# Ledger of designs, part 12: VH-VL binders against Interferon-induced protein 44 (IFI44)

Target 1, 152 residues: Interferon-induced protein 44 (IFI44), of Homo sapiens (Human) (q8tcb0r1to152)
Amino acid sequence: MAVTTRLTWLHEKILQNHFGGKRLSLLYKGSVHGFRNGVLLDRCCNQGPTLTVIYSEDHIIGAYAEESYQEGKYASIILFALQDTKISEWKLGLCTPETLFCCDVTKYNSPTNFQIDGRNRKVIMDLKTMENLGLAQNCTISIQDYEVFRCE
Below, E stands for the ipSAE of ESMFold2; O stands for the ipSAE of OpenDDE; V2 stands for 0.75 times the mean of E and O plus 0.25 times the DockQ between their complexes.

## First folded at step 9 (VH-VL; framework fv_lumrotatug)

Design j3 (from g4 with heavy chain Y99R S100P Y105A, light chain D50E; at its last look DockQ between E and O 0.63; V2 from the best seeds 0.71)
Fold by OpenDDE, look of step 9:
Structure j3 (fold): chain C 152 residues (1-152), chain A 119 residues (1-119), chain B 107 residues (1-107)
Amino acid sequence: as target 1 above (152 residues)
Amino acid sequence: QVQLQESGPGLVKPSETLSLTCTVSGFSLSSYYIHWLRQPPGKGLEWIGIIYYTGSTDYNPSLKSRVTISKDTSKSQVSLKLSSVTAADTAVYYCARDRPGWPLAFDYWGQGTLVTVSS
Amino acid sequence: EIVMTQSPPTLSLSPGERVTLSCRASQSVDDNLVWYQQKPGQAPRLLISEASNRATSIPARFSGSGSGTDYTLTISSLQPEDFAVYYCQQYSDWPLTFGQGTKVEIK
């Protein structure tokens, strides 16, 4: 069976429109391929710009990388939150894939203000980041699923 | 103790290649990124490029065609080469360590070395 | 590239005074900004990240604030050792860019 996105047609259209009308090609789906960050990075690195979409009970959030993820290399990351039909953005700035998809905070002296922890199925972000993304939840968001798209 | 030290010729002739070495101690190049920056006398700072722990590099587009950064992890040395230099390349050159984790920042610097381009 | 503009170019003050340095980006950097201090004949020193806390060794009198394109470094009470040039730097996108610096000098 072909792996299909959880995105609705409308949400996909909104995301495509927001990120320059680019085509979204599903590269990775947590519920299918697992929630191991290493596996995710192995599949998603060197795939061009990528859009990571995280699904929680009440939120669609994610990260857009303007260039290919590469091991250990900084990429310009833009965070987003999609609420109904409105998208909010916040630049995480230059960030490595490993720090973005971090499940071991002890590996780095300073974590990002936005961490995708597949292992524990949660997104961790500080209050300021949440505020800027228009989110009014706790700093931890439970991940029901996440998908990574090639965005070209 | 973390230390970085730039070394190389202080004088380079126009059209020649500027070559500098950054020697680090107190940490491993296999775990940290090193940046090169420069500062013309009495001027601000310019980012030249970065070398990742993987050996990959990114360069300032303004210098990309002339810049090469490499490293020898076993020697704890990072090299900077800037070809076809002109007087505009006269500056104090710094190597700096990238801050561990996020956000990107330069937490340790070498003392800098002045390179003058003159005939 | 993102252009960083600092103001004023020079600030002449006396010890004990409050210092406010401005840094403006040509486009929003969303707190992806760092401040450095540079004294004559020395390399820059990391002071504060807007996205994170100040460096461990940095006195509490230094603080950063701002959002979007506009950021401020504040020294609550200027000390003799604080006379230096201060630079802001963005890491929102490549290439990394710095402001031209603000010189804080003794009046």
Scores: ipSAE 0.846, ipTM 0.939, lowest interface PAE 0.6, mean pLDDT 94
Fold by ESMFold2, look of step 9:
Structure j3 (fold): chain C 152 residues (1-152), chain A 119 residues (1-119), chain B 107 residues (1-107)
Amino acid sequence: as target 1 above (152 residues)
Amino acid sequence: QVQLQESGPGLVKPSETLSLTCTVSGFSLSSYYIHWLRQPPGKGLEWIGIIYYTGSTDYNPSLKSRVTISKDTSKSQVSLKLSSVTAADTAVYYCARDRPGWPLAFDYWGQGTLVTVSS
Amino acid sequence: EIVMTQSPPTLSLSPGERVTLSCRASQSVDDNLVWYQQKPGQAPRLLISEASNRATSIPARFSGSGSGTDYTLTISSLQPEDFAVYYCQQYSDWPLTFGQGTKVEIK
């Protein structure tokens, strides 16, 4: 049985157009492969550019990595939020996949100011990052599901 | 406590290989990344490259055909080799420390070593 | 490659004056910006990261601001030890790049 993305065709097109018109191929889905960042990275390292999409109630947030994720290696990361049909973005800059994907983060403030905690199913970000993404709440964002796509 | 020290020949002939060593103390190379940078006399800074804990590297595209960075964790040393040097490679060479997962900035630098390319 | 351009190249000022140094990126770096101070014969000293976050033990007279492509370093009241060359650096993408520097010298 094929694994089906949670992205609607409209949201997929919006994200695709925003990030260079590249084809999106599903690599990982949390509800299918497990909400564990180790499994995510095992499936998503060395795949070229990738788009991580996080589903939370009434909006979508995520990260675009311009370089392949590789163990311990910096990749240039662009954060985004898709609310209805509007995209906001903020360059996180160079960070490692281990920093971006943290399983046991217990605080809001992080070295990268944005962390995806698959194990606890939450996204942790500081106030500056929330504001620049157009998110008007100082609270932890819950992960209903998350997916990673190869961008070709 | 934290220290970085560059060492190597101060004079290198054109077309030969520049070879430098950065010796570190007060921290582990398994926990921090080391970058090499250079500064021609009276000019600005140029990033050369980084070595990761896995031994992987990233290099400035302007230099990558001529540069190799390597490390020996047991000796707390990081080496730089730059081949086929010319007078344009005359500079003060620095190694600098980068804490992974922190804003990429260099909190500690070596004192620098001048390398002159001349016959 | 992201080109960093600093202005002015040189600034001659007296102690006690306020200094504003400019750094412009060829594309947005979204606060992925560092400021360094360098005195003759010395390695650069980290002043500010994330465009506005002072490094440990840096005096409060140093502040950074700006967004997108345009950033500034301000020294509110120049001290004798502040006469140096100042560099900006971006870390949005490889390769890391530096501005050419602004020399702040005593008038």
Scores: ipSAE 0.625, ipTM 0.853, lowest interface PAE 1.4, mean pLDDT 88
ESMFold2 (binder alone), look of step 9: mean pLDDT 93; pTM 0.946

Design j4 (from g4 with heavy chain Y99E S100P; at its last look DockQ between E and O 0.71; V2 from the best seeds 0.76)
Fold by ESMFold2, look of step 9:
Structure j4 (fold): chain C 152 residues (1-152), chain A 119 residues (1-119), chain B 107 residues (1-107)
Amino acid sequence: as target 1 above (152 residues)
Amino acid sequence: QVQLQESGPGLVKPSETLSLTCTVSGFSLSSYYIHWLRQPPGKGLEWIGIIYYTGSTDYNPSLKSRVTISKDTSKSQVSLKLSSVTAADTAVYYCARDEPGWPLYFDYWGQGTLVTVSS
Amino acid sequence: EIVMTQSPPTLSLSPGERVTLSCRASQSVDDNLVWYQQKPGQAPRLLISDASNRATSIPARFSGSGSGTDYTLTISSLQPEDFAVYYCQQYSDWPLTFGQGTKVEIK
């Protein structure tokens, strides 16, 4: 069975144009492959730049990784929020995928201002990050679904 | 307690390879990342590179062709090698600890070791 | 690479004075900025991370502010132990880069 993205054509074009005009190829969808970040990283590591898209009640949020996700390795992360047709971004900066995706790697101790918790279907984000993304001041956002695309 | 200590020869001849060792204690190289940095006398800091717990590295593009960082986790040591040195490589060299994830800053530094490149 | 520029290069001040140090990035770093203090013959000491987050054991007289490309370290009342060189560092992207430093010296 073919896996269909929740991303609309309009939102896809906005995101493509914002992040360099690259083709988006679906690698992972939480509702299909399971809401587990370990499964996400298994499918999405070593794929070059990727776009993670998180569907929440009022908006789309996510993260663009400029380098391949690789085990334990820093990638430059740009956060975004897409509300209607308005896109805002905030550089998280250099962050490891295990920290960003809240993976079960017990030897990592670093928190972040933005974490994607697939297991509990939550995005954790501090007030500063929410404000800079133009989001309502709510420190926890539920994940209705999330998808990762290869950007090629 | 957490400590980092740089060691190596203080004098290196031009065109040769600078080789330094960072010996760590109070934490595991399996859990933390080590960076190398340098500071020419009277000048600012320059980042050289990082070694991850996997053994992967990232280097400053300005030095990438000449630098190798490696580690021996069982000996709690991280090595820096910089080939084909010139007088411009004279600096105090530091190793510094990075708690993996985010944000990226150095919570512990070695005391530094001066390396002079001279004939 | 992101170039960090600090100003002024040197400040001569007396204890008790308020000082502000500027750090400017060649492109926006979105608060991915760290401040360090370095005294002669010593390694840098972490002061501020994430532009404004004071590190453990750092006195309240140190504060960080700014956004985008322009950041400031403020010392509200200089103490004798605060005479040092101060560096900013960005972690928005590789390579990590530092400003050239601002020396705060006793007048």
Scores: ipSAE 0.640, ipTM 0.867, lowest interface PAE 1.7, mean pLDDT 89
Fold by OpenDDE, look of step 9:
Structure j4 (fold): chain C 152 residues (1-152), chain A 119 residues (1-119), chain B 107 residues (1-107)
Amino acid sequence: as target 1 above (152 residues)
Amino acid sequence: QVQLQESGPGLVKPSETLSLTCTVSGFSLSSYYIHWLRQPPGKGLEWIGIIYYTGSTDYNPSLKSRVTISKDTSKSQVSLKLSSVTAADTAVYYCARDEPGWPLYFDYWGQGTLVTVSS
Amino acid sequence: EIVMTQSPPTLSLSPGERVTLSCRASQSVDDNLVWYQQKPGQAPRLLISDASNRATSIPARFSGSGSGTDYTLTISSLQPEDFAVYYCQQYSDWPLTFGQGTKVEIK
């Protein structure tokens, strides 16, 4: 049985249009493959540009990488929030995939403004990033599922 | 104590290859990134490239065709090679440390070494 | 590449004065901005990361602010040891790029 995306047709179209009309190919789905960051990175590295979509109860947020994730390498990361039909965007900047998909905030010199913690099923985000993405400050981002797409 | 030190010839002839070595101490090249930067006399800074703890590299597109960065972790040394040099490559060359993660900044620098390209 | 432009090129001031240095990016860097200080004959020293986060051991008189394409380094009260060249640097995208620097000199 083929793994299918949680994205609706409309949301997929919006995301595709926003990120240059590229095709999305599902690489990873948390509810199917698990929520271990190491497994995710093993599967999603070296797959070209990637779009990570995180599903919360009331939010669709995520991260776009303009180039392939590679172990220990900086990638240009763009964060987004899709609310209804509106997309907000904020550049995280150069960030390693291990930092983006990290549940150990003490590992690095400084916590990122955005971290995907699959283990604890939450997104760690500072207030500034929330504001820039148009999210309410009291918003809790619990991960119901996340998907990683090849975006090319 | 964290230290970086650039070394190599201070004079290179045009069309030759500039070769520098960055020797580090107080930390391991298996845990940090090393960047090369340069600064022409009286001018600003230019980023040359990075070598990751994996040994992978990224280069400034403006120099990519002429630049090679490599490292020997066991010797705590990072090398920079810049081929086909011209007078425009005259600069103080720095190696700088970058801790993996976010944000990206240079926390420790070498003292820099002046390389003059002249016939 | 993202072009970083600093202004003014040179600023002549006396100790005790407030200093405001500008850094403009050719496109938004979304706070992925670093400030360095460089004194003659020395390597640059990290001052500010992430647009407003003061680095370890940096005096409180240094502060960073800004958003989008426009950022500012402020020295609340210029000290004798603060006369130097200041650089901004973006890490929003490759390649890393610097401003051309602002020289803060004694009036």
Scores: ipSAE 0.907, ipTM 0.956, lowest interface PAE 0.5, mean pLDDT 95
ESMFold2 (binder alone), look of step 9: mean pLDDT 92; pTM 0.933

Design j5 (from g4 with heavy chain S31N, light chain D50E; at its last look DockQ between E and O 0.77; V2 from the best seeds 0.75)
Fold by OpenDDE, look of step 9:
Structure j5 (fold): chain C 152 residues (1-152), chain A 119 residues (1-119), chain B 107 residues (1-107)
Amino acid sequence: as target 1 above (152 residues)
Amino acid sequence: QVQLQESGPGLVKPSETLSLTCTVSGFSLSNYYIHWLRQPPGKGLEWIGIIYYTGSTDYNPSLKSRVTISKDTSKSQVSLKLSSVTAADTAVYYCARDYSGWPLYFDYWGQGTLVTVSS
Amino acid sequence: EIVMTQSPPTLSLSPGERVTLSCRASQSVDDNLVWYQQKPGQAPRLLISEASNRATSIPARFSGSGSGTDYTLTISSLQPEDFAVYYCQQYSDWPLTFGQGTKVEIK
């Protein structure tokens, strides 16, 4: 059975339009492939621009990488939040995939303002990032699933 | 103690290749990124490029065609080569350390070395 | 590339005065901005990372603020050792770019 995206047609269309009308090809799905960040990066690195979509109870958030993830390399990351039909974005800036996906929290002295913790099924972000993305500061971002798309 | 030190010829002729070495101590190149930057006399800073712990590199597009950065981790040395130099390449050249996966900043710098391009 | 513009180019002040340095980006950098201090004959010194709350050893009189395209470095009370050139740098996107610097000199 083919792995299918959790995105609705409308949400997919909104995301595509927002990120330059590019086609989304599903590369990774947490509920299918697991929530180990190392496995995710092994599968998703060197795949061109990628869109990571995180599904929580009340939110769709994620990160867009303008360039391929590569081991240890900086990529320009744009964070987004999709609420109903409105999308907000905030630039995380140059960030390594290992930092973004918390592959080794001990290796880095300081966390990012946005981290995808697949192991614990949560997104870690500071209050300012939440605000910039239009998210309520009192909300908990628990990961129900996440998907990574090739975006080109 | 963390230290970076640039070394190389202070004078290069036009059209030749500028070659510098950054020698580091107090840390391993296996764990940190090294950047090269330059500063023309009396002017601001320009980013040249980065070498990652993997050995991969990224360069400023304005210099990409002329720049090569490499490293020898066992010697704790990072090399910069800039080909086809002109007077516009006269500057103090710095190597700087970057440890973070985010945010990106330079926490330690070499003292810099002046390279003058002149016939 | 993202162009960083600092103002004013030079600021002449006396010790004890409040200093406000401006850094403007050609496009929003969303707090992905760093400030450096450079004294004559020395390499730049890291001062403030705008997006992070990294604990640094810099004096408390230094503070950074701003959003979008406009950022400010403030020195609450200028000390003799603060006379230097200050640079802002963005890491929102490649290539990394710096402002042209603001020279804070003694009046």
Scores: ipSAE 0.899, ipTM 0.950, lowest interface PAE 0.5, mean pLDDT 94
Fold by ESMFold2, look of step 9:
Structure j5 (fold): chain C 152 residues (1-152), chain A 119 residues (1-119), chain B 107 residues (1-107)
Amino acid sequence: as target 1 above (152 residues)
Amino acid sequence: QVQLQESGPGLVKPSETLSLTCTVSGFSLSNYYIHWLRQPPGKGLEWIGIIYYTGSTDYNPSLKSRVTISKDTSKSQVSLKLSSVTAADTAVYYCARDYSGWPLYFDYWGQGTLVTVSS
Amino acid sequence: EIVMTQSPPTLSLSPGERVTLSCRASQSVDDNLVWYQQKPGQAPRLLISEASNRATSIPARFSGSGSGTDYTLTISSLQPEDFAVYYCQQYSDWPLTFGQGTKVEIK
């Protein structure tokens, strides 16, 4: 049957309202489709704006892409953290999906300050990005699960 | 050694098409993105657009209807065409390299070529 | 489009002086900011990325700071080779935009 989101109704509404009130349609869930960023991109490229949501213990963090993910093409990325009902955000700026998702080592000329490593189930983040997202001073966060939604 | 060099006519008549070539050496167009920028004399810089290693492009919305960027990886060349030029298109034109990823900045630039639009 | 505004437009200073150049964005760019130096007849030269990250081979007298919408470039002790025009650029969103420049000239 259909894959269901780990987002609660409250968290879904908070994120939806924060990112323009658009409907969230689930495209990918790591625990169902596999913790491989290649599978994520196969399902999530060319879908218009998307919201990536990462679940780590008491944290919900993620990335909003304003343009479609496409191979090797820049999209404007806004990072967020949702702790209880409080959202913090930080603009990562123009970034390619390969650098955000660590999909191709030959294209990591300048690794981002925020990387989603599906293979090792970790988010890699520097201290400045942690601070600006209002997170504890720990530069790595484990991925319990992650999901990508189409925003329409 | 990384190098970019712009070439093309220095004078273009109004309503015609400006056509420039950026020839690169010391790196492969398969691994880097090339941008075109311009700078009117005594003025600031304006971003024109980017060509990705895949051949896809993004353009400044202000120029998008008139601009085409293309490349020939085997010749190490990137081309800029700007149609229907006016005096407002008089500028020094640059090609510049970025790394594919983040942060987006230009580490190597061509020397620039002045294009004057006049009758 | 994010408008970048630099001030002052011109500074006339002597070697050895400290200079601070300002760059303001029309909306927050969250450290997605680059500084370039440009001398007459030359292409721009990368100085600083990520608002504060000095590029390779750039002397320590150059530093960047700021956050949100307001950023500064500081040259702690101005050298003869530092007389140039300085530009900021944002990469938070398309299109890429530059400030109009600040000219640092010899007094």
Scores: ipSAE 0.593, ipTM 0.854, lowest interface PAE 1.8, mean pLDDT 88
ESMFold2 (binder alone), look of step 9: mean pLDDT 92; pTM 0.933

## First folded at step 11 (VH-VL; framework fv_lumrotatug)

Design k1 (from j1 with light chain D50Y; at its last look DockQ between E and O 0.80; V2 from the best seeds 0.78)
Fold by OpenDDE, look of step 11:
Structure k1 (fold): chain C 152 residues (1-152), chain A 119 residues (1-119), chain B 107 residues (1-107)
Amino acid sequence: as target 1 above (152 residues)
Amino acid sequence: QVQLQESGPGLVKPSETLSLTCTVSGFSLSSYYIHWLRQPPGKGLEWIGIIYYTGSTDYNPSLKSRVTISKDTSKSQVSLKLSSVTAADTAVYYCARDRPGWPLYFDYWGQGTLVTVSS
Amino acid sequence: EIVMTQSPPTLSLSPGERVTLSCRASQSVDDNLVWYQQKPGQAPRLLISYASNRATSIPARFSGSGSGTDYTLTISSLQPEDFAVYYCQQYSDWPLTFGQGTKVEIK
């Protein structure tokens, strides 16, 4: 059986249109391939532009990279939150994939303002980032699933 | 103690290749990124390029066709080559250290070395 | 590229005065901004990384603020050692770009 996206048709269209009318090809799905960041990076690096979509109870958030993730290399990362039909953006800026997909906050002296921790099934972000993405400050971002798409 | 030091010829003829070396100490090139920047006399700063701990590089598009950055981790040296130089390339050249991850900033700089392109 | 514009080009001030330096980006950099200080004959020195609120060993009189395209470096009380050129730099996207600098000189 083929792996299918959790995205609804409408959400997919909204995301595609927002990010330049590009096509989304599913590369990775946590509930199928696991929630180990290392495995995710192994599969998703060097795949061209990527859109990471994180599914929480009441939220769809994620990160867009205009260029391929490559080991240790900076990529310009744009964070987003999709609420109903509205998308909010916030630039994380130049960030390495290892930093973005961090499962150990102690590994880095200074964590990002946005971290995808698949192992612990949570997204860590500071209050300002939450605010800029239009998320409630008291909301918990637990990862029910996440998907990575090739976006081109 | 973290240190970076630029070295190379202070004078280069037009159309020739500018070659500089950044020698680092107090840290390993396998754990940090090195950037090259330059500053024309009395002017602001321009980013030239970066070499990652993997050896990969990114360059400023304005200089990409003329720039090559490489490194020898065992010697703790990073090299900059800028081909086909003109008077516009006269500047103090800096190498600077960047910690992998986020945010991006230059925490340590070399003292800089002036390179003059003669007319 | 993202163009960074600093203002004013030069400030002539006396010790003890409050200093406000402006940095404007041609597009939003969403707090991905860094400030540097450069004294004559020296390399730039890291002052403040705005997004992470990270700073080196800098005096408390230095502070950064701003959002979107507009950012400010403030020196609450200018000290003799603060006379220098200050640069802002964005890392929102490649290539990294700097403002043209603001020179803070003694009146």
Scores: ipSAE 0.909, ipTM 0.954, lowest interface PAE 0.4, mean pLDDT 94
Fold by ESMFold2, look of step 11:
Structure k1 (fold): chain C 152 residues (1-152), chain A 119 residues (1-119), chain B 107 residues (1-107)
Amino acid sequence: as target 1 above (152 residues)
Amino acid sequence: QVQLQESGPGLVKPSETLSLTCTVSGFSLSSYYIHWLRQPPGKGLEWIGIIYYTGSTDYNPSLKSRVTISKDTSKSQVSLKLSSVTAADTAVYYCARDRPGWPLYFDYWGQGTLVTVSS
Amino acid sequence: EIVMTQSPPTLSLSPGERVTLSCRASQSVDDNLVWYQQKPGQAPRLLISYASNRATSIPARFSGSGSGTDYTLTISSLQPEDFAVYYCQQYSDWPLTFGQGTKVEIK
């Protein structure tokens, strides 16, 4: 059966306009392909620029990768939050996909900036990133679903 | 103890190829990324490129057409070649270590080696 | 390419003085910024990453601050061993770029 995005037409249009007006083609959906970062990367590597969209209760947050995800290779990452029709962004900068999609946050002896944990269905974010994305402090960020789109 | 050491000829003639070697110890090239950088005398630093543990590379666009970075894991060595050199390529050349992931910074550097391009 | 501009080019100061060094990026780097110290004949030494995180063994008199395009390195009480050139570096995008440096020298 065909896989449909959870992204509404309005939110899709806002994200397209914000990230260069590129067409969004669905590559991965957690609720369909499994909430596992390995499956995500297998489907999303070598696809050119991609947009990761994370659905929480009242929040849409995510990451735009300007280069293809490739094993161990840096990509320039821009984080975003979409609240109603307002979009905020914060550059994560050069980051490897293994760091962005990390299941074991205890491997780093420094504050985590932004990590997507598909296995435990949560987003881990430091206070600075949360504030710059306009998110309320002390909010729990859970993953109801997440999707990755190729941008072309 | 982590060490990086650059070596190679100190004098290169214009139009020839500059070749340098970074020899590392105290860590594995399978776990860390090596960058090359350079610093013209009395000036700031310029990033040349990176070699990933997989052997793939990224280069500064300003140098990409002339530069090759490669490694020999069995010798714990990373090589830099810069072709068609001119006087503008005179600099101290450094190799530096990057712990993969985030944030990106250089925790260990070699001592640097001066390469002079002159006729 | 993100251009990093440091000011001033040179500061002449006495031990004990407070030092503030400026680094400006041509576009926002969102704290993806590193500070290094370099003494003559030596390789750069990591001071601060992610705009404000001191590296291990770096004295508390060094601190980093700023946001967006404007960043500052502060040395609260200048010591004799702090006379050096200081560089900022961004890692927001490729290529990695450095400021041209600020030389802190003894008056």
Scores: ipSAE 0.648, ipTM 0.868, lowest interface PAE 1.6, mean pLDDT 89
ESMFold2 (binder alone), look of step 11: mean pLDDT 91; pTM 0.920

